# Ledger of designs, part 32: VHH binders against Integrator complex subunit 15 (IntS15)

Target 1, 373 residues: Integrator complex subunit 15 (IntS15), of Drosophila melanogaster (Fruit fly) (q9vpf9)
Amino acid sequence: MSMSIDSNKLLLRKGDMKLDNYPTCAVEALTRLETLIASRNKQNMVMQIISEFIFLERTPKDGDVRKSQALPISQMNLFQEFQLIIALIEYFSRPGRDATRNAIFLSLFGSHLTPQRSKLLSRLISTAVSGSVAPLLSSAGTWMQQVGCKTPLSLEVAQNIVSDFISYSRKTPEQLKQLPMVGPHFAANFMVAVADLYLNEQRSPTLNPPPDALLDTITEWMMENPTLCQASQQPLVLPAGAIAMPFTTPLAGLLRWVVLAPLVSNRSAYSNLHLSLLRALQQLVSSGESTALPSQDLMQIVKSLQSYCARLAESKTDPQADAAYQKCMERFAQAVQIALSSNCITNQIQLLCLLESLPPHKLMKIVIEAHKK
Key: E = the ipSAE of ESMFold2; O = the ipSAE of OpenDDE; V2 = 0.75 times the mean of E and O plus 0.25 times the DockQ between their complexes.

## First folded at step 12 (VHH; framework vhh_4orz_3)

Design w05 (from u02 with S56Y D98S Y108S; at its last look DockQ between E and O 0.27; V2 from the best seeds 0.00; counts 0 for: pae E 7.1 > 2, grease 24.3 > 24.2)
Fold by ESMFold2, look of step 12:
Structure w05 (fold): chain B 373 residues (1-373), chain A 119 residues (1-119)
Amino acid sequence: as target 1 above (373 residues)
Amino acid sequence: EVQLVESGGGLVQAGGSLRLFCAASGFTFSDYAMAWLRQAPGKRREWVALISEGGYTYYADSVKDRFTISRDNAKNTVSLQMNSLKPEDTAIYFCAKSYMDYFRALDSWGQGTQVTVSS
C-alpha cells in the first residue's frame, strides 16, 4: 500500500511536462493522453495538454488581443512545426490499438481547429501520403468520415493533396498512385472531397473541371481498384460510446463529373471513368447497398443541366441539337437506370419528376417510363 | 446543470409529418454537437441524426432524406422535422448533447417524447 517512486512517476499531470525539450514534450504528452482520453473527468486536462505541449499555444493576453472569443495563439516556429510532424508520423506508426490511435487523432484534429492546427494537419497528411504511412492514413480516413468529407476541414486537406501532388508535380508521384492500396478508406474519402470541389455549382458559380492529372489519377484508381468506392463500408474502430458517422461513397460526386463533363471538356478519361462508375454501381447492386446514390445528390446534377439549358434558350439553341447536352443525358440515363433498377435511390419519385422537366432524351425517357409504374 | 427537454411527439398516421423540439440549458449550447436518438419497444437505443456546432448534419441511413435536423443557437434549441413517417419510426425520441464533439460521443439526454406512427 506504500506508494513507491515508480508509482509516482506514472502519475499524469500537466505540471510534469517541460517545454524546453520540444518535440520530446509533445511525444510525452501523446503517450500520457492514451491513459486520459476516455475519461470525462480529464477532458479539460486533455485539451490543455494538447494546446500547451503539443501545439505550443497560449491563451491571448489583454495586451495581445482584446476579444472575448479569441482563439489560442500559436508560438511554434517553422522548425518546431517540422519536428512535430516527424513526431506524429513516428507516433502513429507505432504498434497499438486502432481505437486509441483514432481517438488521439480525433482529439488533435477535431472540429474548430485554429488556422495553425489546420495548416499542420494538411502538411502532416501530405507527408503521410509521401511516406506511405498506412496507420496514420487509416486514422485520417476515420477522422475525415467523423468530421464529414465535405466540411471545410476535409476540403482543405483534399485541396492540399491536389496542390502538393498534382499542381506542383508534372507527373503523379507513385505514392499518390498507390494511395488506394496503402489507405483505401482515406483514398475513398479523399475522392468524396475532391469530387465536391469540381464540376459542382453548389461550391462554385461556374462548372470548374478538375485538373487533368487529378482526373487521370482518379480514373486510374477506379479502373485498378474495383472495390474502392466501398472502402468506407468497413466498420469504424472508435472508442467506447462513440457514434460512428454514416459513410459516404464517392459514386455520386464522380457521377456528377462524368455527366457534366461534356459541357466543359472532351477528354476521353471521362468515358473511362464513366465505365468504371457503371461497373462499381452494378457491383454495389449485387451486394444490396441501398444508399449509394442519394436522390438529393442526383438532383444537383439535374439543376446544373437545367441551368445549362436555360443558357441554351438565351442563345436560341435547341437542346436536342446540342451534342454536349445529349452526351450528358446519355451518361446520366445509363447510371440512373442501374440505380433505379436496384432501388439504390431514396425518394425516387422526386427525382423522376425533376428528370421529366429536362429537355427530352430518348434513353432517359425510356428509363423514366420503366420506373413510374 | 444540463437540461434537455423534448416536445412535439404524438400520434400520426403513416405518411404523415411531425416536428420535434428540444430546449437546452445549463451549458454553452453553441460549443456542442447535438443529436436525436430513438428507442423502439424492445430494441436498443439508436442515433437518428446529429448536427455539429458548425451546423453540419448527419443522418442514420434509415431516416436519410426523410428527416431534417436543425439548430438555433440564439434560442438554444434543436429540432427534428420528420416527413414520410413509417410504423417503423415508432419510438421514444431523445435529444442528446455530445461529450467529446469529434468522437460524436453523447453524455446527456432528456426524458424523451413518444412518437407513434399508425398503419
Scores: ipSAE 0.020, ipTM 0.536, lowest interface PAE 7.1, mean pLDDT 82
Fold by OpenDDE, look of step 12:
Structure w05 (fold): chain B 373 residues (1-373), chain A 119 residues (1-119)
Amino acid sequence: as target 1 above (373 residues)
Amino acid sequence: EVQLVESGGGLVQAGGSLRLFCAASGFTFSDYAMAWLRQAPGKRREWVALISEGGYTYYADSVKDRFTISRDNAKNTVSLQMNSLKPEDTAIYFCAKSYMDYFRALDSWGQGTQVTVSS
């Protein structure tokens, strides 16, 4: 078994692929991968080619790949990394089958990435955003759905985009503002990831708001295109026989933002975002989509509000007199009303029961009574 | 012809364990990734776990840390150890042949074995 892999590796090496000519060997490797992937065979060979000729990784000689959970170490220098990024951008910009591109992308950046590959991926995607490289962003969107938008890898990519375009920039670059137009699927999945990063008590014990520039950007995206959240629901272009991972919409995470925002911020952007979310929910009703808002995500919001009310009680403050709580509940009730009417919430009864556990709010009470019957 | 035969399914109480087996024939087993899928009543078929030719394992989030996929190339078998079973795990489980593991590309699967988890 080892001999056949070695023989095939040798055959690939005996081919004109010289490791000494980077990034040419990487480009050649990508071309060969297309053929190998199309043959639906030799997956191990694909991985070996990627490791050796694209990422210049060395496998420790001694370790039974099975035993040594040691991640291969890439010997790429910074200049080679840059060359690879450029080569990949060029490759993904070439005419070809979307399924093939997506397959290649997923082969390069699977769910088990070395730290170096992960960094490279983040840089690649940031470069693609900067250059408005639509095909690459499409593949990245597909990748993010397949690996999961809230996984550490996806969150890392999202964080790097925030760092590159928001944190280190005086003004939000035009390229980021155009992301929904250039790569709507990626933009939607990006929103899922960033929504998960902020105002989330599962991530931090404190409610940390997003950077102002990020909030403004997301708000602008949603105001300009209320259907942007539906881009996450686009069918994936995958090879035959592949199983698409379920989609995740940014609606629940963004709803969490706007509902909990009164507890930490009075920025008007949250009101605008809330309005845009309501519009988006209304559009979902028209489309008949029923899986846009997982009940679990909404229950998380309820738990946060419960915690807040508990703190109010400790301070002997009546939630009915607390302006922040009232504003939270108003925004929440409006969204829930629309969502329930559209049947886009899973396990509705459970959610309603949990909502009843909160201090009473006039509008929420009306909503609960209307739908608990 | 590719043949995949599942076994080991049954009724188990919540919190219990089951081990599924799949016997493969009709292809070079060692050259292909293997996967387990499941389909609950009224739901779409979903992937559960995958093991590459080299032994790398992948799991759905819903089963991560509870299920373990393994393979024996000498016997042409793939197994799924299922621990801490939940009622939500009730489904027909299918053994599948994968030609691309990273995006769960499957070309064949068996008839399936029923797993029922009672509350």
Scores: ipSAE 0.336, ipTM 0.692, lowest interface PAE 0.9, mean pLDDT 89
ESMFold2 (binder alone), look of step 12: mean pLDDT 85; pTM 0.868

Design w06 (from u04 with M100L Y108S; at its last look DockQ between E and O 0.22; V2 from the best seeds 0.00; counts 0 for: pae E 6.1 > 2, grease 24.5 > 24.2, SAP .68 > .668, placed apart)
Fold by OpenDDE, look of step 12:
Structure w06 (fold): chain B 373 residues (1-373), chain A 119 residues (1-119)
Amino acid sequence: as target 1 above (373 residues)
Amino acid sequence: EVQLVESGGGLVQAGGSLRLFCAASGFTFSSYAMAWLRQAPGKRREWVALISSGGYTYYADSVKDRFTISRDNAKNTVSLQMNSLKPEDTAIYFCAKDYLDYFRALDSWGQGTQVTVSS
């Protein structure tokens, strides 16, 4: 089906870009975007070029765009998608300005949030992980921060990585193990996303643990590099005038994992991860970062524990006699102690009050009393 | 020049509802994603919700299932229905053009509208 690209609209585009040869036209389009992206007045043109020449989308006629909430439909076949992925990998591997690269990446995957582009993005990033394509992963890390690490798009990317490298692999590939070295910012943001997927009652009424291989991978990452969580705090390289979204660290999500793990698992990996988290928190004390552990995230952990204690009460079980609860509280208290000492928790008073609502734990009580003053 | 004008803010009790509106001008509205941001006192500005040009919606976890973003391309407006409001939702809310702007990451927003949720 010959995309009747209204020849007249192509003529209005000062560039002799022809859809005659894919992916050559996509590569040409990317090159052209480098120049156009520097101009604030050419955003519409950038959008059109991306849609038509990169993603081969049917642009609704200007008159119909207002009326038809219809998403542009990509006419790309599977082979063309593959070609585009390769072309993009090659493009992002070229020497260039990081700001420009990131701007282009955001332009490709930021404005037209279609299911097709989302799938392509996930495949692209998985391929980049497999190929250890550092520049592309850097852009992907930037992208994840800008869109939000816990948004559906970011979670989709994370899920695909888990699927490709954990679920369908007999062994965790070396490329995934090396991800923190190749793309630390992306790795950190990836951890934020995956941490949100598991042992999270906001997503599932049941506490679903992560796959064993994923847990082991994350644990290894954290043990080898306790500063990995700080990679999420790196300043974004954006064009002049751009506004960076706030960063999110994986600390709160991973803390949720280790604190709630005793309720569902006795794997030693959680203990190792906990130790690594404590080390990471200690390092934050030296950096003075106050946004590393949002109180809201910690309050979520408390709520989960409250729910568990309520169930114990229903079964006439004393929380003081419950080994799982005691282990949860021990891990939690240790982390909170370090975090409070470093002043890296927001709204500390509220958190302390909420912690007091839990059945008493010796160490937690000490921590609360020390900081309520 | 891009203009974004927010309205609909106010004082509401916890558990209540508000609907915010944003009127947009100075750009091809239908071609851009629109977003709502908020900034609480002493806190960093954060994104709340985003709607793509095609109508796909995305929400921050903190507002998921409580807030609904929608747009009317014919009127160049974007709205945010906020239900089950909490004191933590107290902030100035901003309408923004294309949070993942082609050239500049979220460089256009309005003056904002104050939302206060009392306990």
Scores: ipSAE 0.026, ipTM 0.441, lowest interface PAE 3.7, mean pLDDT 87
Fold by ESMFold2, look of step 12:
Structure w06 (fold): chain B 373 residues (1-373), chain A 119 residues (1-119)
Amino acid sequence: as target 1 above (373 residues)
Amino acid sequence: EVQLVESGGGLVQAGGSLRLFCAASGFTFSSYAMAWLRQAPGKRREWVALISSGGYTYYADSVKDRFTISRDNAKNTVSLQMNSLKPEDTAIYFCAKDYLDYFRALDSWGQGTQVTVSS
């Protein structure tokens, strides 16, 4: 550590960073941040530049460090928010190094955003999706992995994309068609997030299916891009000294959709998605990639099926006679068969034991017995 | 200035459990990710677990499912529950503060607490 807060604030005001020159001062600030962001002794200066000149936030008065660390309050009007979004799109569209763009994106949109910054982030990403702004989407994909694909910040972004392109007619699902090609890392991480939002008893007491157009979009992505589920494993380009956070494959969450869907839906699109996921599993196995399918996600599917069967037992309904349960088990058995054949699953003995606890299904019984011998 | 004080280390048999604690001061604790690092004899210091300012947790593969990191923002403490301990978990464990939550780059750590797992 070196400079005091007051000295750093003086340094922040040098040059063309004038508050009444918005959005030009934000653009200048972004350029200045490129040189400052990796310095360990410039932390307070970086935060002050971002808050004061990019997001136009009020800083508490000098003389009380506790007050100077209080919640930032945005002074930005709606027109300035629009101007900032456009300026950021233009900034990230410039040719440049991925590490630099990622450092700036992570500095702007870290994991503890104010509500105003979170709203602006969601609008920025939605705009970048509409405009196929590949460098920004690449940085958004990196950001989503670093903050966690299933955190409130990432889920808010995913929900806003669903809202903008799928649910509320502000944009159309057709605008999403190229996302896997333009921003494959972001598309994969978006799939992790959106898979977590639907058919997931950890997020909601009810099994709420995805909107039809979202299901169709994800199914088409998977059919046309057989390696998309592996995109989240690509090495991240991070600022010097950063620790890459663990990736999360979308494969397990999407398998949960197709396996649990018969409990709430009869849409045939789930059969197409299921086939695509089986092919993605085969591709992962045949490529020799080292990624194991997380057993905890598969056990979540078992837990949901156990819960459903417990409800059937309370109503005196035989699971073997329940067509929905039998369909769930058929799909699950097919996926498990492929994954077990390759040792794709960690803790597979534990999974097999748990699967035996479920009411019988002919194919699943065959799969279990084939791999216990 | 930033101070991180670890406690709770000791000697334990393989398969046993320990809970480590870290008392933090000198910064706005609730705004930063916190982590546990460890350094075994003759090895580089490595991260073990991290908890974001929002409470999201991350674990190194070697400790996943056995260790649990948690934080108490009211008391400015981080803890690490370590179960099913193995001899390879023997190390000095350090509590660390992230430089900025988004960088995942640790910039401050305490003097550490020794954990020894006997076979």
Scores: ipSAE 0.108, ipTM 0.601, lowest interface PAE 6.1, mean pLDDT 81
ESMFold2 (binder alone), look of step 12: mean pLDDT 84; pTM 0.858

## First folded at step 14 (VHH; framework vhh_4orz_3)

Design x01 (from w03 with Y56S M100R; at its last look DockQ between E and O 0.56; V2 from the best seeds 0.00; counts 0 for: pae E 11.3 > 2)
Fold by ESMFold2, look of step 14:
Structure x01 (fold): chain B 373 residues (1-373), chain A 119 residues (1-119)
Amino acid sequence: as target 1 above (373 residues)
Amino acid sequence: EVQLVESGGGLVQAGGSLRLFCAASGFTFSSYAMAWLRQAPGKRREWVALISEGGSTYYADSVKDRFTISRDNAKNTVSLQMNSLKPEDTAIYFCAKDYRDYFRALDSWGQGTQVTVSS
């Protein structure tokens, strides 16, 4: 008959029969993975079990040669997706066994996710926020640090939270307001991600401010949780052999918000956020190998101010007479002075030279001269 | 079966440069991301630089703009050019192969090469 008769056709028929066992086979797979993930020699088996029994993925039927990449195809229906999310919430709600929990989470949702897995991850995390599921949120915080808080995957998760709890919500739910207490590491990493989405000319040609409710929520978090920006500095609990990726604080990104805000907004919340950032900088313990405000991030603020001053020059407006520019520079100078006094900036000589390129501001000039020796 | 042999370490004055080399064998070198790790006295092993199969490079913040990782798939080697060295860079440097799909799990297989930066 057909020259393409293949055991994979039999597997597809067996997969149809396994609908009666879902999500039981996923729960059993999670348990089996706990014993298998410790072995370097079992990685292919671990990935196959995850693909076939947890996400119900199959090899593409024809391997369409016009596609650039042949990814597994999910055969999961909508009810199975819901069942999986519930099973994962229950699995990750169990207390203890932090290294194992993190190993499973990273194995399910590491780098290079399929679109279907990425969608499931975003729904899972939003569900965990709504349910205040602290152990899952701890694993999600570890995951964000390991894949990078500003990568597309992390930004998708952050945007999903903004969508679910800010954009399509009539008021900010209490579970989001309590996120710093329930999952402080995740909350800190979420702030890194959303800080990158707004008031950021690397992401958009226009300085787009954050939604008002998001700004208010983050301002309240910072005011009520003074050590939140340091939550990622605690060592990660990772499986044996894993290497912790460097942590990131949200300080630089939030500083960009408060420094650039006078160019686009009159919201008083930015003044409260600025005060909270100054307090966080004052209280920061420093080390020679850790920097809360990398000079690269501060140079981005300078570039945005330079662009604004170029527009002022085109309208023949003196930057020293422009109220918005003066307010930006006042906030920037205050933060830079505190950060230098707290040893929070790497390559400070390079930064100070770049700051001199901006139109002069009295406080910033004093700060520059005090630290150029 | 997998062998990673590091070389090129030594003693250098602060501000100086060194180039490290890693010779790899026992696996299809071009199919894997490769990395450099380091372990300073009394510290845990930490990630320094990574180069993907396709040649994309990534660096720890502490070495960004000072170190450059490169690979030569014809010779099965990974190199780390270290410029503007500081005493804080003193460590044993290890070559590592990416071992686990879907996250950055790096393993060291050799004894490493000592880099000492004097003040």
Scores: ipSAE 0.000, ipTM 0.358, lowest interface PAE 11.3, mean pLDDT 81
Fold by OpenDDE, look of step 14:
Structure x01 (fold): chain B 373 residues (1-373), chain A 119 residues (1-119)
Amino acid sequence: as target 1 above (373 residues)
Amino acid sequence: EVQLVESGGGLVQAGGSLRLFCAASGFTFSSYAMAWLRQAPGKRREWVALISEGGSTYYADSVKDRFTISRDNAKNTVSLQMNSLKPEDTAIYFCAKDYRDYFRALDSWGQGTQVTVSS
C-alpha cells in the first residue's frame, strides 16, 4: 500500500512537527530523511520535507516540485537561518553513516539551489571551517565534487570563504590554516574553486591575481602537504545508486597561477608555490593515478600565453627578449616535463602540438622533443 | 519496470566515430534526466555525459567537445555521438536514468555496450 505523499506528510505533522517549533522541526525532519533518503520512490517526499520543515519554503499547491519553475520562496528570517546553521552543524557532527550524511547534504543543497539556500550553504560551510567541523566539511567536499568545483555554486562558496577568512583578516586565521588537516577533500576542492577565480582569462579579460594572503595560504598548504592535491581523488561515499562525478584536481589551476604570475606579479610566493607543485607532480607518479592534469586546462594556459605574445607583437617586442614570457615558459616547461614523464596528462599529443605554436623557448623545446616520440 | 537497452558499440580505430543509442521504457522518459556512463576494465564507473529534462547538456572534461549527448522524447531514446575517439575511451558504456534531480543519482539497467578503440 503506497502510502500517499499526503499520508506521510500527515504522519509528519501528527508527530508534533509544528512549523512554529523551529529549529526542532528541522532536526526532526533531518532524522526522518535518514530513512527516506535511501528510497528511490520517495524523492518527492524528501524534497517536500526539506522545503517545508527545513527551509520553511512555501510549496506550490500543485505537488510536483519538479514542474514548478517557480523558485520556492523561503520565509526564514535571519535568526532562523542562524538556528538552522547551528542545527545542521550539530546534526552532521552526530555519529552516522557517511553515505547517509552525504546523501542528506546533497539533498539539502542540490545542483539547483535557490539564492537563499545558496547563501545559507556558504554561511554553513564558513561556519564549519571556523569550527573545524570535520564531518560537515567532508560532506561539503563531496558536494563540491558532485555539483562541480568550478560551478557558480562552488565558486560562491569559495568566494565567501575568501571573504570571511582572507579579506577581513590581516593574518590568515588558524582555522583556515588547519583546513587541509580537518577536511582534506574539501580543502582540495576549495583550491580548485579558488584557482579558477583568479588569473583566469576565461572569467576576466584581465589577469587578476589572488589576494596576497590567499596566495600565501595556498602556498603554505602545498608546502606542508604535497599530497593534498590527491585528496580530490579519494573515492566518494555516496548512497546506493549514486554515481560519483569526476574529480577535479587543483594542480592545473594552480599551475596556471604560477605560470601566468610573471605577467602580473613579482611576488616570491609564486616561486614557492611552483616548487611545491613540482613536488606534488612528482609524488603523483608514485601513486599510479594517471589523470591528474586535464590537457584542456593546460591548453588554456597556452592560449593565455599566445594572447600575451600577440600583444607583444603589436608592440614590436620580441618574446625572446621579454623576461616575463621567458619566466612563464620556464615554469611551464618544468611542470610539463614532470607531468609528461609521469603520464598524468590527458590528450598529450594535442597539448604538445599547441605548445609548439608558442614562440620558442629553450627548455620547452627540449621537453617537446623528448615527448613527441 | 524500468528498462534501458544500450546499442551501437563496437570496434573503432583511434580518431574514429561511434554513435551509441539507448532505448528507454517503463517510466515517463521526458520527466527524467538521462546520462551515459562508462566503465573501463579495472576502473570505476564514471560519468560521461548528461542531458536534463529540459535539454541542457553536461559533459565530463575528458570527453568535452568530442562527445554529444542528445535525446528524443518522442521515441524515448538517448544518444551519444562520440567523435575523435581515443584508446582511453575504451569501456563498457551504460545508459543511466537520474532518479534524483536535486543531486546526480544515476542508475543503469542495461548490460551496456562495449566500445573498443584501437590505437
Scores: ipSAE 0.185, ipTM 0.643, lowest interface PAE 1.8, mean pLDDT 88
ESMFold2 (binder alone), look of step 14: mean pLDDT 81; pTM 0.829

